# Ledger of designs, part 28: VH-VL binders against Coenzyme F420 hydrogenase subunit gamma (frhG)

Target 1, 258 residues: Coenzyme F420 hydrogenase subunit gamma (frhG), of Methanosarcina barkeri (p80491)
Amino acid sequence: TNKIKIGHVHMSGCTGCLVSLADNNLGLIKILDDYADLVYCLTLADVRHIPEMDVALVEGSVCLQDHESVEDIKETRKKSKIVVALGSCACYGNITRFSRGGQHNQPQHESYLPIGDLIDVDVYIPGCPPSPELIRNVAVMAYLLLEGNEEQKELAGKYLKPLMDLAKRGTSGCFCDLMYDVINQGLCMGCGTCAASCPVHAITLEFGKPQGERDLCIKCGSCYGACPRSFFNLDVIPEFENINEIIANALKEGESDD
Key: E = the ipSAE of ESMFold2; O = the ipSAE of OpenDDE; V2 = 0.75 times the mean of E and O plus 0.25 times the DockQ between their complexes.

## First folded at step 15 (VH-VL; framework fv_iscalimab)

Design c1 (from a5 with heavy chain S56Y, light chain Y35N; at its last look DockQ between E and O 0.73; V2 from the best seeds 0.73)
Fold by OpenDDE, look of step 15:
Structure c1 (fold): chain C 258 residues (1-258), chain A 120 residues (1-120), chain B 112 residues (1-112)
Amino acid sequence: as target 1 above (258 residues)
Amino acid sequence: QVQLVESGGGVVQPGRSLRLSCAASGFTFSTYGMHWVRQAPGKGLEWVAIISYDGYNKYYADSVKGRFTISRDNSKITLYLQMNSLRTEDTAVYYCAKRGYTFEPWFDYWGQGTLVTVSS
Amino acid sequence: DIVMTQSPLSLTVTPGEPASISCRSSQSLLYRHGNNYLDWYLQKPGQSPQVLISYGSNRASGVPDRFSGSGSGTDFTLKISRVEAEDVGVYYCMQAYETPRTFGPGTKVDIR
């Protein structure tokens, strides 16, 4: 089995998404041993040039006043088969949209955009940070999509489709999306995760259902990424057990296909 | 039955302060963001401010930003509007308003309003 | 801020005849899931405003069927099929698409 090439591209952000990925611990090691090579990651290796990649995990938003960053994101798109916006900053700009300069190191850096405003993005992983599990699962499914058999590719496609559709919606993530895709579809379990994830306290619970304020929503998409039912649909639900089994098997201890 | 009752209005001179209250009943107050809307005499409606369900987050109209403070006490089921540095153009009936259910943005209930008159 | 306009600003109608009020927004109030964030309110003389129409076309609870809302994007219309004496007041459109919320200037409806 061939390993895919994965790179982590850090734009403007706190690096919390990479930390979340790392929180997979043994799961991450398993992925790196059997399924993927990390070919680019400035946090881990002093490699400046962006290589050819199968999957680019892009963290953070892009500062428009930083020419190097603007070029790097464009280069990333050119050199990657699949571009993943990792985290709400990359997906929607998140808190970076409110930056107005004044940082001590680069006070002229005033404008930040989600990467989708500059390049085509294939997959969104919203969250601040995204759950380690979701990041891990996307990596596994990306591998299966590229290197799996026909059945695995089909299943991986079904799993990733909601995230791909999310990317197609654009660079704004509203609680209304969660209402439309989860609550109004009768998929809400009343767990409160969405409310807990909201950085501006625009969401709470009443009678086991989310209550939201449109006027307070900053369109960061954190609630959507945090919701355990946000990526459920009629295509995924019937395959839920199969998906979980494949993921579990992929993460089991065993010999690599070297 | 949902009820919103404003109080605290009166006549004040420019530059003075006034605090309005809105007593709420008939719904789970602590799970709703609340709004203030005002109406100058013989004029239209103007949105003033919003506060989150727990008081954490607030937004104001530019016309009142820096002068007005919206707050709430969920234990007392009361919404407040502290108005400082009052101007003549602040003269209006002030309404507290409640949004609809879930993510419904419209105001489904209004108070009767309290009149604030700023005059020298 | 989103600027809201209305036309006409005043309307005198004979009881039993229809009325139509237009509302325009400076930008689209349509969101990608299909809802227009435009509401209509009526303020009767000496009373607080009350919601008539939400999401551009949804009648609020208790609102007579003679009231109807239509339109999408930037152009909206409130229609009263048969105006009654109790319909006298000022009608406001309001956008709830973004903060700050903004109202139209209002349309005063009187009975001839």
Scores: ipSAE 0.812, ipTM 0.939, lowest interface PAE 0.5, mean pLDDT 92
Fold by ESMFold2, look of step 15:
Order: sequence, then C-alpha cells, then structure tokens
Structure c1 (fold): chain C 258 residues (1-258), chain A 120 residues (1-120), chain B 112 residues (1-112)
Amino acid sequence: as target 1 above (258 residues)
Amino acid sequence: QVQLVESGGGVVQPGRSLRLSCAASGFTFSTYGMHWVRQAPGKGLEWVAIISYDGYNKYYADSVKGRFTISRDNSKITLYLQMNSLRTEDTAVYYCAKRGYTFEPWFDYWGQGTLVTVSS
Amino acid sequence: DIVMTQSPLSLTVTPGEPASISCRSSQSLLYRHGNNYLDWYLQKPGQSPQVLISYGSNRASGVPDRFSGSGSGTDFTLKISRVEAEDVGVYYCMQAYETPRTFGPGTKVDIR
C-alpha cells in the first residue's frame, strides 16, 4: 500500500478542528501508520516550511493584512493536490467575519476571509468543529480517491461530491441557504441550533420553525455549519447510513494480508 | 388578521423632533423584524430602517443615519421611530412594514401611513 | 446600493388591453437555488402599497391570474394580460437582494 502525504495548515483558527480530528483515537493511529504520513503540523512535526502534500487540511480564516498568512495559504495551494477547508472558519469565515480593525484595538486586522476567497478549494468540511467521524471519513475517502482501485475511487467520489459541490458554491453561508437546503427539504428537526448560533440575532423560532431576517445576515455561515442536516438531504442520508461498515469493507478490499 | 397602524405624524419645523409609533396586531410581533419605509408626497418609496425581532440589532438608510432611531417594545406590541434633527427632505408618509413568513423578503403587510411635514 | 429603474414611467391603457412594465437593476438579483430577489408592488390611489409578485414571478395570495412576472438577473417584466379599472395606480419593483432595500421610481398606470 502507498501512503499519502497529509498536512494540517493552521490559519486564524482555534485549533478545535485539529482536536476533533485527534478524537478518532485508534482510527487516527491506523491512518497514520498504514495510509498516511503527517508531513506538516507545527504542533506535531518538526517541519518549518510548507512541503508538498497530497491533502492539506486548512483550519481557520486568513487575515488579508497578514502578509505571511496570505503567502502561506497560496503556497499551500501550490504544494497540494487536494485542499480541504476544515471547519466553518475556513469554509465561510464563521465568527471571524466580525473581526474588523475599527471595532477592536488591532487596527491592522481589518479583513478576515475564508480561504476560498484567496485560493481554489477542493473540499469543504463545515462545522465548529466538524465531527471526528466526518473528518475521518473524508481522510479515508481522499486516500481511496488518490490510491484506490477503480471501485474504491468511485466510492470516494460519491461520498466527497456534496462536499466538493459546497466548495464550488462559494464562501458565503446565508440563513437562506439553510431554508432551501434543510427546511424546504423537510429535514428540519426544530432544534433551534441555527438561531442560537447566529451572532447578529437574525434568526429566531416560531412554532418550532426557524424565521430569519436576510437584511441583517452577515453571511458568516455559522447557522449552516451548525445545522446537523445542512449539506446532506433526503437523497443522500440513506446512501451512507452504514458508513463505518462501508469504509471497513473498502479498506479490506484494497489491502490483503493473505 | 394582520394590522399595522402608524401614528404620531404632524407638522414640525426643521431641526425639531417627532416620534412615530406603529401598533401591531394579528401576528406574533416578537418573532418578526420590523421596517420603516417612507414616501415623499408625489414621489417614490424609500426604505428607512430595520430592527431585529428582539430589538438588539438595527440598520438604517444613510439618509437618516445618526438622526433617526428605530426601537420596539414587544410587551406593548409597538414599533417606534424617533426622528431628530428633521429636515425638509424628511417630509413624507411613513409606513411600518412586515416581511413574509420564515425569511421571505417582500413586505406582505403595510400600515396606512402617517404624514410628517417638515416646514417653517 | 443597487439602483433600480423602471420603464415606462407612465402608461395609459384602454381597458381590456395588455400592459407591460420593465424593471432593471444595477446588479444581478439572482441568488443560488434559482431565486431572484425582486418583488412587485401596486399602490392604488390613496392606499398603501400591496405586494403583487414575489421572487420575480410568484403571484401573491389573492392576486388575479392576469398579473404575471418574468425575467431573471437584472431584467424583469410585469405583465397585465387584460387591464381592468381596478388596476390603476403606481407599480413599483423592489430589490431585496441586499440592504438597503431599494425601489424603482414607479410606473403610473392610467385608464384611457
């Protein structure tokens, strides 16, 4: 089996997405030992330059006025086959969309952008943080896409397509996206997480259904990334309900010890 | 049956103040953001301001920013517009307006309007 | 701010004949999912505005079939297939794509 090169690139983020990846425990050990080399992670590896990578997991948004961060994200794109926006800050900006020099005692920090505003991004993993399972699944599917046989590559493509489609859609996440992707699809559970996560009080509930003020929305993506149903709909959910079994079977077929 | 009723309009000299009220009924006022829209006599419509459902967040048209304050009292089911430093170009009929259900952007209900005339 | 224009600004129509009103925006009002954030209002003489068409083409509740909206992006049209006496008033388009909301200048529709 050939290993792929994975790196974690930390922009303006809280490290919570890396911690979520680490919560895979034994699964992470298996991935690092059998399928991947961690070639960049300033917390874990003694590497000071951005190396060539097969998969770059980029956490956080980019401060446009921070020259080194802008250079690093562009070099990451150049050096990587697949760039993954890991977490809502990297995907949509999330809470960092509030970071304005005029409001804070840091006047040189006037623009924080999701990474897709500066580079082409292949895959989004929304969430704050995304679940450990979702991060693991994407890592395994990226391996199968790069090193798998034709059947394994087809499986990986099917799993990753909704996340790749999010990356093509753009770097803004509006409450109206939640309306169309979740509520109009009949997927809303009435949990209220979207309202609780909105930093501008644009969303509330009435009779167990969300209501929102598009006029007040700052397109930060907080509600979209927090919703458990946002990028999977009724057509997708049943296909992958047995994802752990599907992954185990796919890895066994690609590897034989007999 | 949704109703919006504006009041508080009148004739006032430039530089003075007025406070408009909009009494609401027939819907759950505390879950809707509310808007003010104005129309100068014989002229078109101009959006003025929005306030969030809980009163926390507000946004104003540039023409009135710093002079007008939108507010609400959900216990009295009433929307307000405090208009300070009035100018002759503020002469208009002022409407309160409500957006549609969920996040639908159109104004599905309007009040009858209250006339504000700013002249010496 | 998004600038909205309308054409014509005034229109006189014989009852029973069609009418057409154009609305243009300075930038696209088309959002992903296919929604155009453009609405049409009618203000009858002495009355408040009343919504006719939402999302460029959807008739509001209680609006007769003779009203239809079309267009996408920056160019929109309101058509009245057979103008009735009750249709007189000023027609406004409004964008709700971004804040501040902006209205077209209005089209005054008269009979005879």
Scores: ipSAE 0.657, ipTM 0.876, lowest interface PAE 1.3, mean pLDDT 85
ESMFold2 (binder alone), look of step 15: mean pLDDT 91; pTM 0.921

Design c2 (from a5 with light chain H33N; at its last look DockQ between E and O 0.57; V2 from the best seeds 0.67)
Fold by OpenDDE, look of step 15:
Structure c2 (fold): chain C 258 residues (1-258), chain A 120 residues (1-120), chain B 112 residues (1-112)
Amino acid sequence: as target 1 above (258 residues)
Amino acid sequence: QVQLVESGGGVVQPGRSLRLSCAASGFTFSTYGMHWVRQAPGKGLEWVAIISYDGSNKYYADSVKGRFTISRDNSKITLYLQMNSLRTEDTAVYYCAKRGYTFEPWFDYWGQGTLVTVSS
Amino acid sequence: DIVMTQSPLSLTVTPGEPASISCRSSQSLLYRNGYNYLDWYLQKPGQSPQVLISYGSNRASGVPDRFSGSGSGTDFTLKISRVEAEDVGVYYCMQAYETPRTFGPGTKVDIR
């Protein structure tokens, strides 16, 4: 098996998404040992040259007043087979939308955009931060999509489809997406994860179903990323066991795919 | 049956303060965000404020921002509107309103309203 | 803020005749999920507002079928097929697409 090349591209943000990825601990080590090489990560090395990558995990939004950032995101798209918006900043702008300049370190940085407004994005991983598990699973599925057999590629495609669909929807999230894709489809199991993940308390539960306030939604997409059924639609239900098995096997100790 | 009952209205001078209450019943109050809407005499409806189900999040119309405070006590099943620095243009009937089920945005229930008159 | 307008601002109708009220928004109220976040309310004399139509075309519970809503995007219409005496009042459209919520100026409907 060939390892894929993954890069982490940090734009404007807190780096919390990378920390979340790192929180996979042994799982991350397994991925790096068997499935992926981290070929670019500014937190590890001060190298600005963006290499060719199979998967680019892009964290943060893009400051329009930072010419280098604008060029870097464009370069990332050119150098990458798959571009992943990692976190709600990259997906939707999130808190960076409220930046107005005057920051102590860079007062001239006044406006920020999600990366999808500048480049084509293939996959959204919403969340602030996204769950470590989701990031991990996307990495595994990306590997299978690129290096797996035909069956594995098909399965990986099914798993990633909801996140790819998010990317196609544009740079605005809403709990309405969760409502229409999960709740209205009868897929909601009343677990409360969506409510718990909401940073502005726009969602709660009543009688096992979410109660939500459109007026309070900041469109961060956290609820969608955190929902266990957002990737468990009627199309993937028959493959659920297979998906879990593949993930489990990929993370199993004692196996080497060198 | 859902009921919303506003109280606390009256006549006050400009610059004074007034606190409105809305007593709720007939639904799980603590799981709903609540709204205030007002209507000046002979005029249309104006949205005023929203508060989240637990009171942790609030938004206001620009016309009242910095002067009005929306709050709630879920143990008392009551919504409040603290109105400070009142102006003549704040004269209105104030309604508390409840949204629909789940994510339904429309107001399915309104109180009877309470009249606030700000005059010199 | 989204600006809402209505036309006409007043309407006098003979009982049994139809009525039509227009509502326009400064921005599209159509979300990508296909729903229009536009509601119609009726405020009868001396009463609180009551919802008639939600999502542009959905009649609220208990609302007679003589009421209907249509339109999409920025242009909406409320129709009353046969106006009755009990339909007298002021009709408001409201956008619930974004905060702050905003109402149209209202249309006063009277009986001739």
Scores: ipSAE 0.780, ipTM 0.916, lowest interface PAE 0.5, mean pLDDT 92
Fold by ESMFold2, look of step 15:
Structure c2 (fold): chain C 258 residues (1-258), chain A 120 residues (1-120), chain B 112 residues (1-112)
Amino acid sequence: as target 1 above (258 residues)
Amino acid sequence: QVQLVESGGGVVQPGRSLRLSCAASGFTFSTYGMHWVRQAPGKGLEWVAIISYDGSNKYYADSVKGRFTISRDNSKITLYLQMNSLRTEDTAVYYCAKRGYTFEPWFDYWGQGTLVTVSS
Amino acid sequence: DIVMTQSPLSLTVTPGEPASISCRSSQSLLYRNGYNYLDWYLQKPGQSPQVLISYGSNRASGVPDRFSGSGSGTDFTLKISRVEAEDVGVYYCMQAYETPRTFGPGTKVDIR
């Protein structure tokens, strides 16, 4: 059972994604005991340079005017096997794309970029923050992808594929992605969370369904990340309905009895 | 039935101001963004501006930015266009327009238009 | 801004014969959700514009079957299978892919 090197790289974010990871409590302790070393985390660890990492969990968007942050995100890509955009700020920019008033697409008002605009990203974990369970599951699956046997690697690849596909899709999160991925698929439950999260008020509800003004959308991804049905629909992956059991079985297959 | 009725057009001199109104009916005005589109006499269509459903967010064509202000009053079910520092090239029929239901982007209803003539 | 062009800018057809109008955009109007953000409008003489075709190919409600739209990406075509007298007017394509929305220059259709 080899341990992997995991780091948390903090860009322009609120640290809420790291707190969500920490809410795994004893599960986090087991991961750090048996499966992973936390080799970089300025809020939790004493290491102050970006080391070699197997998995980099990157929180926050990148401020272009902060040249040290721009260099740090490039160094993170260089020193990491897998780069994960942790949270909607890293994936799409989230609220950091917000522009108060005026016209959009001005350099001053778009000085914060999702990390995928600067480096290649392997996996997205959207959310503000993502659930503790989703972050834990991705970490375990990254471990299995890197250190597991061939059956475990196949399981990890199948689990991660929707999140890897999001990363390949790009760094903009348009309201129209909700239209296709949720509303047109009949998955919308009418909760209104997308409208409440929109910083430019491009989305409202009428007759219990979202409607919106694509013309006003700044592609920030807030609505997509806030929707409980937008990504990682387990109805599409029925083998993972009992993910906790699958993870436990996969981890036990990596060990042997005396 | 959906109706959009523009008013407030007229003849004005360059540099002056004019305010257009669009009275709406037959749909839930307060849940739709609203648009202005104009057409110079004998010419094609030019999009002018959009305002969000609650009036909090606005976007303007470069040709009018800084001179025109789009606004709305949801209690009066009325869309407005305040046109300042008018130029002769602003001479056009001004339409208000509504996008399709839910999230459909095309303009499904237009007003009859109101003519603004800017001449010295 | 996305530049829209149309050809021809004017055409005259004999009633009952077909007509075809081309529209081209300076960049792709196909978004990753599979929709082409391209619409067609008809402005009859003395009237406001009315939508004919949405998403490049979908006929709007109440639009006769003789109107059809095709194309994807940057090249789109509106066809009228049998032109009638009521079809006289100016036809515009419009992109709704990005703000500001932009229209083609229009194609004036007349009957002989």
Scores: ipSAE 0.632, ipTM 0.865, lowest interface PAE 1.5, mean pLDDT 84
ESMFold2 (binder alone), look of step 15: mean pLDDT 91; pTM 0.920

Design c3 (from a5 with heavy chain T102V; at its last look DockQ between E and O 0.59; V2 from the best seeds 0.67)
Fold by OpenDDE, look of step 15:
Structure c3 (fold): chain C 258 residues (1-258), chain A 120 residues (1-120), chain B 112 residues (1-112)
Amino acid sequence: as target 1 above (258 residues)
Amino acid sequence: QVQLVESGGGVVQPGRSLRLSCAASGFTFSTYGMHWVRQAPGKGLEWVAIISYDGSNKYYADSVKGRFTISRDNSKITLYLQMNSLRTEDTAVYYCAKRGYVFEPWFDYWGQGTLVTVSS
Amino acid sequence: DIVMTQSPLSLTVTPGEPASISCRSSQSLLYRHGYNYLDWYLQKPGQSPQVLISYGSNRASGVPDRFSGSGSGTDFTLKISRVEAEDVGVYYCMQAYETPRTFGPGTKVDIR
């Protein structure tokens, strides 16, 4: 099989999303062995030139006062087939929205924007950080979308659609997205994952349904990323077994096709 | 039936403190964020504060920030508002309010209110 | 903060006649999926406020069909098709789009 080229582009942030990706351990190794080459990652290699990539995983928001960062994100879009906003900073700005300058390391850095305000983004992976599993699965599905057979491409498209739809909605997140896409669609199974993932305790559970406070929501998107039914909607549910099988097979130990 | 009953209001001098209570019943109190809303005599409604279901998160109107503290005791099914450094402009009927089901933001139930009068 | 305004501030209506109250917000209250985070409340004399309309146009439980809400974005209207004596009170619009929540100044409705 042909390996796809993946790059990690770090903008302004804590690098927690990359750490989450790394937490896949053997799963990550499997992906790198069989499915993807990491062609750009400043954490791993001192390569300043952004190469051509199949998938760019962009972490962090963009500081407007950092000219290099602004140019890098634009270059990333030009050099990438698929741009993924990795984490809530990249998706929605998140905590970086509260930056006002005066930081010791770069006091002139005063304003930050999610990457979608500067470039077109194809996929959102919300979360702070996103779960390792979600990042992993998106990587696998990206591979299948690009290198899979027609059936695999279709399935990958179905899986990624909710995250692609998030990207289309813009650079503001809300648990209302989860409410609309999952709860109001009768897809909520009352697992409580959304509540558990909420960093500000805006969501809890009652009688098998989430109870939420719009007033407390910081629009981080963690609940959506963590919800299993955000990916498995009515169109995807019939393919649930196939999706699980593909993921399992992708992560299975065996000989590389390379 | 849902009931909210405020208490603790009275007449106080400026600079003094007062603690309001709201006793809740008829719903699962511990799964709902709760609000305080006040109304000065002959005036409109003003949102005051919110507290999360477990008390871990709170927001206040700028007019009361730093002076008022919202809290709750889920074991007693009671909402509180500690009011310090009271001003004459804090004179109002104070309501506790409950939001709707799931993510419904509107206040579906209100207490009868308790009057706080701040005067020298 | 989102600033809410209402017009008129006072309205005297003959029983059986219609009434209309306008509410405006300084920012759009329309969010994704078509939700307008605008509520209407009625406070009858000597009583606590009660919700009439939610999401701009949804009548609350028990609210008579003579009440209707319309509008989107920044302009909203509450209509009473046939005003009754029991409709006397002060009507408030409230935005729930963001914190802090803010109310309109209220419209006093009285019977002629």
Scores: ipSAE 0.801, ipTM 0.922, lowest interface PAE 0.5, mean pLDDT 92
Fold by ESMFold2, look of step 15:
Order: sequence, then C-alpha cells, then structure tokens
Structure c3 (fold): chain C 258 residues (1-258), chain A 120 residues (1-120), chain B 112 residues (1-112)
Amino acid sequence: as target 1 above (258 residues)
Amino acid sequence: QVQLVESGGGVVQPGRSLRLSCAASGFTFSTYGMHWVRQAPGKGLEWVAIISYDGSNKYYADSVKGRFTISRDNSKITLYLQMNSLRTEDTAVYYCAKRGYVFEPWFDYWGQGTLVTVSS
Amino acid sequence: DIVMTQSPLSLTVTPGEPASISCRSSQSLLYRHGYNYLDWYLQKPGQSPQVLISYGSNRASGVPDRFSGSGSGTDFTLKISRVEAEDVGVYYCMQAYETPRTFGPGTKVDIR
C-alpha cells in the first residue's frame, strides 16, 4: 500500500524520453494507481516546485548558461533518494555535445553537460529514447528496492546493477566500450544495431564485424545501450526474459507479507 | 598487401590550390575512415584530417580548417585532399594513413607521401 | 589539445647497447578497461613512419622483441634492449585519446 514518489525532471531534452515512458499506456496508469505517485512533471502535472521524491527521472542535459536549470538539477539531487539519468542526453550528453556545431564537441568547449558532471547519479537508462519497457521496469524495480522485502530488494538489485554500473563508469559512453566488452570478447553476432544507432556515422560493418572511428565518436553511449550483447543485456537477459511475470510474482508476494 | 599511394604534389605559389589523391588497395576501403598526416621538411608529424567511411562526417586540424577539404570516392577507392588558399606553412610531405582493424587507433599503414612546396 | 613531449630529442648509441626514450602527455591517456591510447612509431631515413608499439606496450606485427613499451597514464617509455643499425631513425609517440591526434616532437636515434 505504500507508494513511492516519482518525478520527471526536464532539462535540455526533446521530451522523447517522457513520450517513451508514456507509451506504456495502461501499464503506466496501473503503476500510478498502485505503486507510485507522480509528484513532479511539468509536462504532465501542475506541480511547479521540485518536491521530495523517491525517484527522479531526469531527461536531458544541463545548459550551463541556464542558471535556473543548474540550480534545479542540484535541488533534484538533494530532494531525491534515487536519481535516474533518463536517455543518452542525460547520461552522456548525446547530440547536445554538438551545441557549438561540428568539431566543437570537446568538453571544455560545450555549453551542455550530462547531469552526472554536476550531481551524483545512481542509475543510467541510455537510449534515444530508451524503450518504454526498460523505463517501466526500472520504475518498478526502484519501487521494490525502496519498499520491498529482502527477496524483492535482491531482485531489484540484480536488475538495476548493470545500469548502476554504467553510472559508475562516468559520463562518456564511447563506442570503444562496446568493442572491449562485446567485440573483443567474441560475443558479437553481426546484427549491425550499433552502426544503425550511431548519430555521427562513426560505425559500420565489415564481414559481420563492427568498424569504428573513435576520432569521430561523440561518446553518446547509444550503441552500447542498443547492443543485445552489451554488459546489461548479456548478464541479465536470461534471468529476466519473463520480466512481466517476475514482477507480478514479486509484487504478489510482497502484498501477502503486509 | 595493403598499399596507399599519394599523388598530386608539386610546387605552387601561395594562395593557389592543389588536390592530392591517395589510391588504396589491399583492404576494404569503404569500411575505413581515412586520415591525412603531414610533415614539414626537417620537422615532426602533424595530423591534418579524418573522413568517415561513407564521407558523411569530417574533422580537421585548426591549422587547415576552412582551407582544406577531405573527401573520398569509394567507387574509385581513392581519398582526396583539396588544399585551397595555400600558405608557405603548408609546405610538407603529405601522407594518407589507415588505422588498424576493427577500431584499433594506431596507423598501421602509411603511403610513401607526396611533397607539396608552397613558395613564391 | 593534448601536448606530447619526448626526452631525449636525440641520442647516439653504440651498436648492441640499450636505448630508452621517454614520452609524456599533458593529460592521462588511460581509458577504462586498462587501455592507454599511446602508440610509438619509427621513421627510418627516407621512409614513411611505421608503428612499433600500440596501446603503450603491445608490439606491432613483425616488430622484433628487442623493442618494448611500458608506462601508463601520462608517462611512457620505449626501450630497445640492443640497438642495431636498422633501428636508426626518428621515434615518435602519438596519442589517440582525443581529437586532434598529436605527436611528440620525435627522438632521433643514431649509431655510434
């Protein structure tokens, strides 16, 4: 019966990550009925001051010239138990690292920063946008981590760990991470998803293997998040392939415990 | 096996233009980004530019930005460097270079170079 | 831009004796997973550069085992255990950590 307080904090983003969350349709309504109160979302709710939150879903990067946004992201950290970088813009900067155009993607030359350069971030959900299912699953796992019994907290911890590990890696998501974690380990299946997801055409395939130009990479992390064999997907996919049933069983057991 | 051959160098006056070519063979040219690196006579190496595998993305050293254009023609298996508004400081041997397999960043093959001399 | 320095800028060595070349970068070249984005090249007289060492310590294909690289972060060393006549030339370090790529000033190695 306990609900967590969840909010969507909008920085310099296109709102596409919020739209992806909303694409859960009736699943989102169920979460808001039973497990979470949406206490902040300027796009969807009429609350205009950053409240206390259990989970903050932060979309977008922070524009340094927007002093109010810089203060809001710091306030979000103070008011929140869990801060989630939602989307590649929040995690790594993504296309906002081109804010001064083309060859001005050096960090000292950018007006926009990923949120992890300004505050501590607990969980990354990379993608442009991340899938609706991934966002929903993180929200439910955050609920179980905060309000669940010990078995539910263990389940949530297993699910979230790869995304928390991404947050520990820092605010750059180089194609070379995919190369070292997947390609060099012999795990690549040649699907081409990494090349298709690259916004700067730094990646292509040759004979079923990716080829990449680190010199052109903007460190957005999109390729890693999209790869079916990356750290998160490879370590947890078999364990969580029936995620909807796993969540339902965990929530039923928690309700029985009162 | 892998071979890179530069051509198009010569002596030109300041303010003029030259176009360098790099003919490639022995690897799948259309899947590699390509680089130009130059070396002034008696001096060290200076990186000049990179172009993506499909030609859609390019990056230039500040010393040449706005004056040089890197390009490629994958059907002719050739890399180009269009050098406009040449200056005496652009006098150098120009090399094309290929990075290592997959994503390995070192330049594993270099051409023999073509000399560009800019003098009045 | 990452500034690369080398020491010494020239050296002469008796054939069969060891040689050591230092390279320093203005910022760390170490990336997570433990890879240093530093490469060593040899340019023999009248020739194009050729790679000797990649990732700070890995010998390139066909490079004799008398060449070795060491170091991490900002400080790197190339060692030649016994210099031979064919090793004469200019040795460059290069960082590939960020764009633009930058080279050290070179170390000229001569025999005698």
Scores: ipSAE 0.585, ipTM 0.851, lowest interface PAE 1.8, mean pLDDT 84
ESMFold2 (binder alone), look of step 15: mean pLDDT 92; pTM 0.936

